VH-VL binders against NAD kinase (nadK). Designs and how they scored, part 150

Target 1, 268 residues: NAD kinase (nadK), of Syntrophomonas wolfei subsp. wolfei (q0aze0)
Amino acid sequence: MKIILVNNRFKENTEKKAQEIAGQLSALNVEVIIDNGLDEPYAGTVDFIMVLGGDGTMLRAARRYGQRAIPVLGVNMGTVGFLSNIEINELAEYLPLILREEYSLEARMMLEVAVFQQQSLLTRVFCLNELLLRSNSPRMLSFALEISGQKLEPYRGDGLIVSTTTGSTAYSLSAGGPIADPQLDAFIVTPVASHIINKRPLVVSPEREISLHLLEEREAIIGIDGQIKMDFGAENRVLIKRAPHPLLMVNLKAKPFFTSIDRSLQRQ
Key: E = the ipSAE of ESMFold2; O = the ipSAE of OpenDDE; V2 = 0.75 times the mean of E and O plus 0.25 times the DockQ between their complexes.

## First folded at step 11 (VH-VL)

Design Y18 (from Y1 with heavy chain F108W; framework fv_oberotatug; at its last look DockQ between E and O 0.52; V2 from the best seeds 0.00; counts 0 for: pae E 2.9 > 2)
Fold by OpenDDE, look of step 11:
Structure Y18 (fold): chain C 268 residues (1-268), chain A 124 residues (1-124), chain B 107 residues (1-107)
Amino acid sequence: as target 1 above (268 residues)
Amino acid sequence: EVQLVESGGGLVKPGGSLRLSCAASGFTFSNAWMSWVRQAPGKGLEWVGRIKSKIDGGTTDYAAPVQGRFTISRDDSKNTLYLQMNSLKTEDTAVYYCTTHPRYSGYWLAFDIWGQGTLVTVSS
Amino acid sequence: DVQMTQSPSSLSASVGDRVTITCRASQSISRYLSWYQQRPGKAPNLLIYKASNLESGVPSRFSGSGSGTDFTLTISTLQPEDFATYYCQQSYDRPWTFGQGTKVEIK
């Protein structure tokens, strides 16, 4: 068995723990790769990914490895979040089962985000939470939203969020989006400070495609999961689709999403 | 309501074959790991085998006494679990229970749902 | 294989009694131990999972404890409906194995 331990050496106090776990796994004849975010994603084949940290680390792991259809376990390091399944102090208990592959998986839809410069692809990213289009100035943006080729009325506002259901409890929520069942596949399109006061979030079928472009010569940015930032201008287009593969999240411990959502939200 | 209903039990001669079915309802069958457990008359419980959900690989595992003779399969479109029993032996005589744990996510914790069982009698 | 040994194999008790059944694993199974109740002619019912978690709908007079190799099922106050056979089962490693059972009979 080969396992990737994903942590953040500088932003999270998880490096030491990762090394400890790596040692433990090695002692069990498990090959371990530590990904602390400093290097490129490990290109070799692996059987399991263990994410040590909070939601941010999971998001990074998802972007780096989610397309590879590898089981991903979130191990919380004491932070508040939605994406970890077990606590670090529980790892020892579950480790034998992990090694025996005695776990269930939960498929989480990811976004495929393609950013273009005119007709040229600039970048393609898979992400677990959301794409954000926002103004890079105090002024509102004017931008076009198309859903499956249907052109909506121009949007005016600070920006727009296209989120997965997983991402519904992230920035989309802060922007007034609905909380979505993580077991549901859908896009959530949430306006950010729309000029139209009653502009409502849209729940969109995962079978549809979403496209965005600016209608004015203003500076904007694209944000991915709050971690990737790129400039976005009038010559750019963004296309959002359901990723061809979901993130396979390991489910070792039942987490009652809706019964605990209030508690989790109150802690934020 | 979560329910499992076994069928297909009966009398069979040694060396014969029998196919048991388990009809599931009240839960998302396709996501559930399923197991068979048997109980010989007047005896204890014995795990027969398991099949994982498709998303988890759909792999099967069997107890040693039935390995190579029994096959567990599932038809998610019909919410049905199967136990194909070949080369039956007298010691295979038992009530066969279909079991699952749909109320719990994660790894297998326990057999929380049981069918009523179906009796298989292997006798000359 | 992990062997599960229950004790006693049978016991006689009266309504109102405190009943204790033990289960020993041949190796450490952490807390991956479940307890079942089986009434005559009926399928088993889950009582306790992961050593000490009470299954939904199970009366609070049932409790489980233990970790590693030694586990205990306790019925604090035996009721008429509790006369049955009880089984422990480990889910730590395959094959999943049951104890031989403990029959609780009326004294």
Scores: ipSAE 0.781, ipTM 0.894, lowest interface PAE 0.7, mean pLDDT 93
Fold by ESMFold2, look of step 11:
Structure Y18 (fold): chain C 268 residues (1-268), chain A 124 residues (1-124), chain B 107 residues (1-107)
Amino acid sequence: as target 1 above (268 residues)
Amino acid sequence: EVQLVESGGGLVKPGGSLRLSCAASGFTFSNAWMSWVRQAPGKGLEWVGRIKSKIDGGTTDYAAPVQGRFTISRDDSKNTLYLQMNSLKTEDTAVYYCTTHPRYSGYWLAFDIWGQGTLVTVSS
Amino acid sequence: DVQMTQSPSSLSASVGDRVTITCRASQSISRYLSWYQQRPGKAPNLLIYKASNLESGVPSRFSGSGSGTDFTLTISTLQPEDFATYYCQQSYDRPWTFGQGTKVEIK
């Protein structure tokens, strides 16, 4: 069995624990690849991904590996979030289930984001939480949103969030979007500081394609999962659709979403 | 009410075949991992095999004595678990129970729900 | 395969007695152990999982303890409905195996 062990190189507690866990797994004849963010993503085949850390570390793992249909386990290192399943101090007692593949999976929709300059593809990225379009100057943006070719009335404001249901508790929530059940597949489209009062958040079928472009020349940016930033201008367009593969999250114990919402949001 | 009801047991000669059914109700069958456990008359319990939910890969695992002879399948549209038993031997004589594991393995693979069983007798 | 050995194979007890049944695994199984009750002519019922966790609806007079290789089931004050056969089961490694059973009979 071969696993990737993902940690955050800037958090000492995750790096130390990653080395300890790698040693324990190697002693059980498990091949371990450590991904602390310094190297390119491991390109070979693996059976399992273990993420040591909070939601941010899981977001990086999802972007790097989520399209490869590999089971991913979130292991909490002290700060409760939305994407961990077990605590680090429980890991040893759950190892028999992990090594024998006696666990359940939960699929989480991801976004495929394609950014164009005029008609040329600049880049394609995948994300778990959201794409953010926002102004990068004191001036508001005027921008167009199209959903499967249907043009909505122009937007004017600071920007727009296109989120998965998993991302509904992230920036989309702060911008006034609804909390969504992460077991649903949907886009959540949330305006940021809209001047237009009739621009409500939208919940959109995952089968739709969402397109954004600026209507005036302005300095803007595209943010991905709050971790990747790209300049965005009048020559650009972004196309967003459901990614070909969901993130496959491992469930080793029940984590009731609805009874834990307040606790998880307080730690966010 | 959560319920599992087995059927299809009976008398069969060695080398014969039989198909058992287990009808489920009162829970989301499509999410459940299902097992067969058997008990020879007057004897203890023996795990026979397990099928995972389709969401979790739908894979099957069998105890060595039945490997290659028994096949577990499920029909989620009918909430029914099946055990196809081929090449039956006299030592396969037992009451056959269908049973569940919780999907999230929080019970660590305990068998939480049991049917009443169906008797299979293999004799010449 | 992990072998599970129960003792005693049978015991006689009176209503109100404290009953202790033991189960030993041939290798460490952590806390991957369950206990079941089977009344005559009936299907087994889950009593305890994860060595010590009481299943919903099971009376508090039942308790389990142990880890590694040695486990116990205790009935603190035996009731008339508790006369049955009790099985332990490991879920650490396939094949998942049961103990031979302990029959609790009326004295």
Scores: ipSAE 0.509, ipTM 0.792, lowest interface PAE 2.9, mean pLDDT 90
ESMFold2 (binder alone), look of step 11: mean pLDDT 91; pTM 0.930

Design Y19 (from Y1 with heavy chain Y107F F108L; framework fv_oberotatug; at its last look DockQ between E and O 0.62; V2 from the best seeds 0.00; counts 0 for: pae E 5.0 > 2)
Fold by ESMFold2, look of step 11:
Structure Y19 (fold): chain C 268 residues (1-268), chain A 124 residues (1-124), chain B 107 residues (1-107)
Amino acid sequence: as target 1 above (268 residues)
Amino acid sequence: EVQLVESGGGLVKPGGSLRLSCAASGFTFSNAWMSWVRQAPGKGLEWVGRIKSKIDGGTTDYAAPVQGRFTISRDDSKNTLYLQMNSLKTEDTAVYYCTTHPRYSGFLLAFDIWGQGTLVTVSS
Amino acid sequence: DVQMTQSPSSLSASVGDRVTITCRASQSISRYLSWYQQRPGKAPNLLIYKASNLESGVPSRFSGSGSGTDFTLTISTLQPEDFATYYCQQSYDRPWTFGQGTKVEIK
């Protein structure tokens, strides 16, 4: 069995703990690859991904490995978020189940984001929470949203968020979007500081195709999960679809979503 | 209401076959891992086999005494679990229970919801 | 296979008594142990999972403890409805196995 341990290189205790866990796994004849974010994603065959840290580290793991249909376990090391399943001090208890593959999976929809310059594909990125289009200057954006070829009236404001249901508790929430059950598949389209009251958040079928482009020349950016940023101008458009594969999150113990919403949001 | 209802039990001669059904209601059957557990008259409980949900791989596992003779299957469109029993032996005589595992944890491979059971008698 | 041995195989007790049932695994099973109650003529009911977690709807007089190889089910104040056979079950390794049962007879 081969496992990737994903940690955050900017947290000293996660590096030390990753080394400790890697030693324990190696003693059990498990091959371990440590991904601290410095190198390219491991390209070889992997059976399991263990994420040591908070929601941000999970987001990076999802972008790197989420389309490979590999089980991903979130292990919390301090700050409780929405994407961890067990605490670090519980890992020894659950490790036998992990090694014997006695765990269930929860599928979480991901976005496929394709950014074009003119007619040429510039990049394709996958994300778990959201795409953010926003102004990169003091001026508002004027931009067009199309949903499956249907053009909505122009938007004017600071930007737009296209989120998964998992991302509904992230930037989308701050911008006025609804909290969604992460077991639903949907897009949540949330305007950011819109000047137009008619531009309310939309909940959209995951089968739709969402397109964005600017209607006037402005400095803008595309943000992915709050961790990747790309320049976006009048020469660009972005196409957003449901990703081919969901993130497969490992479920070792119950984590009640609805009874914990206020506590989880207060910790952010 | 969450319910599991077994059917298809009865009397059969050694070497015969039976197919048991378990009708599920009140929960999302397609996400559940399901097991069969049996209890011979006056005896304790014995796990027979398990089928995982499709999302978790859909694989089956069996106890050694039934391996190669019993087949567990599921029809998620009908919310029904099946146990095909072939080459039955007198030691297969038992009440057969349909049961679920907790959806949220492989660690908690307990049997949390049980049917009422159906009696299978194998005798000449 | 992990073998589960319960003690005692049967016992008699009065209403109000504290009852303790033990379960020993042939190998360490961490905390991967569950307890079931089976009343005469009925299907088993889950009481306790993960050695000490009380299943929803189970009276608080039931408790579980243990880790590794030795586990205990305790009924703090036995009630008339607690007349039943009790089974432990390991979920550490396949095949998942049960103890032979402990019959609790209420006087």
Scores: ipSAE 0.194, ipTM 0.642, lowest interface PAE 5.0, mean pLDDT 89
Fold by OpenDDE, look of step 11:
Structure Y19 (fold): chain C 268 residues (1-268), chain A 124 residues (1-124), chain B 107 residues (1-107)
Amino acid sequence: as target 1 above (268 residues)
Amino acid sequence: EVQLVESGGGLVKPGGSLRLSCAASGFTFSNAWMSWVRQAPGKGLEWVGRIKSKIDGGTTDYAAPVQGRFTISRDDSKNTLYLQMNSLKTEDTAVYYCTTHPRYSGFLLAFDIWGQGTLVTVSS
Amino acid sequence: DVQMTQSPSSLSASVGDRVTITCRASQSISRYLSWYQQRPGKAPNLLIYKASNLESGVPSRFSGSGSGTDFTLTISTLQPEDFATYYCQQSYDRPWTFGQGTKVEIK
């Protein structure tokens, strides 16, 4: 068995723990690759991915490895989040099950985000939470939203979020988007500070395609999962689709979503 | 309500074959791990085998006494679990139970729902 | 294979009694143990999973404890409907194995 341990190099505690776990796994004749984000994603075949940290680390892991259909386990290390399944102190208890493949998987829809300059593809990224189009100035953006070729009325505001149902509890929520069942596949299109006060979020079928472009010469940015940032201008287009492969999240421990979100919201 | 209903039990001669069915309702069958557990008359419970959900690989595992003779399969479109029993032996005589391992309520390493069982009698 | 041994094989008790059943694994199974109740002529019902978690709908008079090799099922106050056979089951390693059962009879 070969396992990737994904951690955050900027968090010393996760690095130390990754090394410790790697040692433990090695003692059990498991090959371990540690990915702290410094290097390129491991290109070799692996059987399992453990994400040590919070939601941010999971998002990074998803972007790096999500397209490879590998089981991904979130191991929380003291942060509150939605994407971890077990706690670090529980890992020892569940490790035998992991090694014996005694776990269930939950498929989470990801986004395929393609950014173009005219007809040329600049980048293609898979992400678990959301794509954000946002103004890079105090001025509002004017941009066009198309859904499966249907052109909506021009949007004016600070920006727009296209989120998965998984991402519904992330930035989309802060922007006034609905909370979505992660077992549901859908796009959530949430306006960010629209000049139209009553502009409502849209729940869109995963079978549809979403396109965005600016209607004026203004500086904007594209954000992906709050971690990737790129400049976006009038010459650019973004196309959003359902990723061809879902993220396979490991479910070792019951974690009721709605009770969890309720508790989280009460803490805010 | 989650329900499992076994069928197909009966009398069969040693060396014979029998196929059991388990009709599932009240839950997303395709996402559930399923097992067969048997109980010989007046005896305890014995795990027979397991089949995972498709998303989890759909793989099967069997107890040693039935390995190579029994086959577990599933038809998700019909919400049905099967147990094909070949080369039956007298010691295979038992009530056979269909059981679930629910996923969406969290991975449960237990048999949370049981059918009422179907009796298989292997006798000359 | 992991062998599960229950104790006692049978016991007699009265309504209102505290009943304790033990289950021992031949090797450590962490907390991967479940308890089942089977009434005569009926299918088994799950009582406890993961050593100490009460299954939904199960009365609170049932409780489980233990870790490693030694586990206990406790019925704090035995009720008439509790006269049945109880089984422990390990899910730590395949094949999954049951204890031989404990029959709780009316005294």
Scores: ipSAE 0.829, ipTM 0.908, lowest interface PAE 0.6, mean pLDDT 93
ESMFold2 (binder alone), look of step 11: mean pLDDT 91; pTM 0.928

Design Y2 (from Y1 with heavy chain T60K; framework fv_oberotatug; at its last look DockQ between E and O 0.48; V2 from the best seeds 0.00; counts 0 for: pae E 2.6 > 2)
Fold by OpenDDE, look of step 11:
Structure Y2 (fold): chain C 268 residues (1-268), chain A 124 residues (1-124), chain B 107 residues (1-107)
Amino acid sequence: as target 1 above (268 residues)
Amino acid sequence: EVQLVESGGGLVKPGGSLRLSCAASGFTFSNAWMSWVRQAPGKGLEWVGRIKSKIDGGTKDYAAPVQGRFTISRDDSKNTLYLQMNSLKTEDTAVYYCTTHPRYSGYFLAFDIWGQGTLVTVSS
Amino acid sequence: DVQMTQSPSSLSASVGDRVTITCRASQSISRYLSWYQQRPGKAPNLLIYKASNLESGVPSRFSGSGSGTDFTLTISTLQPEDFATYYCQQSYDRPWTFGQGTKVEIK
């Protein structure tokens, strides 16, 4: 068995734990690769990915490895989040199950985000939570939203979020989007401070495609999972699709999503 | 309501074959790990084998006494679990239970739902 | 294989009694231990999973404890419907194995 340990050396102080776990796994004849974010994603074949940290680390791991159809386990390091399945202090208990592949998988839809400059592809990324289009100035943006070739009325506001159901509890929620069942595949299109007060979030079939472009010569940015930032201008367009492969999240421990949401919301 | 209903049990001679079925309802069968557990008359419980869900690889595991003779399979389109029993022995005589694993409990470490069982009698 | 040994094999008790059943594993199984109840002529029902977690719908008079090799099922106040055979089961390693059972009979 070969396992990737994903951590963030500088941000989450998880390096020491990663080394410790690596040692433990090595002692069990498991090959371990540590990905602390400093290097390119490991290109070799692996059987399992263990994410040590919070949601941010999971998002990074998803972007780096999600397309490879590898089981991904979130191990919480004491932070509040939605993407971890077990706590770090539980790892020892669950490790035998992991090694014996006694776990279930939950498929989480990811986004395929393609950013173009005119007809040229600038970048293509997969992400677990959302794509954000927002103004890079205090001024509102005017942009066009197209869904499966259907052109909606122009949007005017600070921006727009296209989120997965997983991402519904992330920035989309803060922007007034609905909370979605992670077991449901759908796009959530949430306006950010729309000039039209009653502009409602859209729940869109994962079979559809979403396209965005600016209608004015203003500077904007594309944000992906709150971690990747790109300049976005009038000559750019973004195409969003369902990723061809979901993230396979390991389910070792039941997490009651809706009760957790209520608890989390009450704490705010 | 989650329900499992076994069928196919009966009398068979040693060396014979029998195919058990388990009809599942009330839950998403395709996502469920399923097991067979048997109980000889007046005896305890014995795990027979397990099949994972398709998304989890659909892998099968068997207890040593039935390894090579029994085959577990599933038809998700019919919400049905099967146990093909070949080369049956007298010691295979038992009530055979179809069981689910606690998917919503997150561990798959127990049998949370049981059918009422079907009796298989292997006798000359 | 992990061997599971229950004690006692049988016991007699009265309604209202506190009943304790033990299960010992031949090796450490952490907390991967479940308890089942089987009434005569019926299929087993899950009572406890992962040593101490009460299954949904199971009365609170049932409780489980233990870790490693020694586990205990406790019925705080025995009810008429509790006269049955109880089984422990380890899920630490395949093959999954059951204890031989403990029959709780009416005194």
Scores: ipSAE 0.797, ipTM 0.895, lowest interface PAE 0.7, mean pLDDT 93
Fold by ESMFold2, look of step 11:
Structure Y2 (fold): chain C 268 residues (1-268), chain A 124 residues (1-124), chain B 107 residues (1-107)
Amino acid sequence: as target 1 above (268 residues)
Amino acid sequence: EVQLVESGGGLVKPGGSLRLSCAASGFTFSNAWMSWVRQAPGKGLEWVGRIKSKIDGGTKDYAAPVQGRFTISRDDSKNTLYLQMNSLKTEDTAVYYCTTHPRYSGYFLAFDIWGQGTLVTVSS
Amino acid sequence: DVQMTQSPSSLSASVGDRVTITCRASQSISRYLSWYQQRPGKAPNLLIYKASNLESGVPSRFSGSGSGTDFTLTISTLQPEDFATYYCQQSYDRPWTFGQGTKVEIK
C-alpha cells in the first residue's frame, strides 16, 4: 500500500509528527510519500491520502489531489475544524481499517475555476471552499454575474464569493451567506458589502456555470480558498463550475455536522 | 423499523441454481455494506460474502468455498440485496442470513442488523 | 484464515449465576472482535462490538473484555432470556470468521 502524508512544513509539531507516523507506517510495510507543500504534488499512483493538520492543510490537499478520486482522511493535530475525522491519538486503532480499505467515503463538491485574459485561458484551479472576487483598492467594484448565460443586474460593492456548501462556514458565512449542509451540492453566491440593497445571497444548482467580469477598470483580486490570490482586471473573466470529481473524504468516525456547528465555528 | 427480509430459499438438487433476495427497509440501503452469512443445520455461523455500497466502490468479496459459484449483487432502486447461487452442493445446505455493517467504522465491521434467514436445502 | 475457538462448547447454569465465555484467536486481532447472541430458532443479534462496547439496547449485565488473542464475554447475573448460543467473531482480516459457539443451557 502507498500513501501520501500531507503536512504543513511551517507548523513545527505537524512536521515532527508526520515523520513519526511515516516511520510507524513504514514498519507496517506501507510506502509513504511526504507532501509538506514544498515540492510539486506527487504525480504517481497512490491508494490513500492522510492529511495531518487543520482545515487549511486539508484545503491544500484537496486542491492538489482532489480530482484523482483518492480517499482523503483528515487527522486532527490540535484544534477541531470542519474537515478532520479522527484525532491523531486514535490513528493506531483505526489503522487496520485503513490498511484493508474498510472505510466509507463522503463526497464533497469542489469548484473548477478557470481564469481568462480576453479569450485565452490563464489558469485552471480546483478548490474546496470558495472563490472570492474582491476590490484591491479603496474604490468599490462594478461587476457582472452571469449564471448559465443569464445576466443579472450589475453588482456594485467590495466583491463576491462563490462557495461550495463545504465553504458555507468559511468566508461566505462572514459575508452574510447561509450555513449549508455539506452533504448538499450547490453553489452559494454571496455579495461582499454590496451597495445594491436587493443583492441577496443566491443558492444555485451545481449544474450551472457561473461567470464573472468587471464592468469598469479597477484593481481586483481573485482569491482561492483564502490561500491563493491572483490579480484580476477588466481584461479578465472567470468561469466557475462544479469540478469533474468531488473530494472523497474518508469517514471512519461519526462527526455530526449539526450538533457541532457552534463549537467548530468558535474555533475558526 | 429497520428490517431485512430474505426470500427465495427452497429445495434444489445438487448442481442446480437458486437466487436469494433480501429486502431492506428503515435505513438508507444505498449507503450500506451488505453481507450474507449462512448457518448449516446444527452448526455455527459462516460468512459467505460482502458487497460494499456503490459510493465505496461496490466491491465484492467471497469466502473461498463459494468463490466462482456465488454472485452477490444489489439493486439500490429496489433496496434489495441478491445472492445468485450456482453449482450448488449438499454442503451449501444452510439458513442464509443477510446482514449489515453499521454506518460508522467505529463498530470495527461488526454485523449489526440481521434478517431472519431463508433455508436452502441441497439434496438429491 | 484466523480461527476463533470458544470455550466452553456448552455450559449449564442457573438463573442468577455469573457466566464467563472465552474466545481465542489464532493470531492477534487487536480489538476487532464482536459477540452475538442467537436464541433457538432466531437470527443472531449483536451484543458487543470492538471487544468491549455494548450495543444499544443490550442489558448492562453483558460485558466484554480482551484484546489481541484472548477475549471474554461475561453475563454477570444470568436471566431466563439469556439461555441461548453465543458466538464471537473476528473482523480483523477476511474471511471474517466466527467461533464455533457456546450453548448456555438451564441447569
Scores: ipSAE 0.510, ipTM 0.788, lowest interface PAE 2.6, mean pLDDT 90
ESMFold2 (binder alone), look of step 11: mean pLDDT 91; pTM 0.935

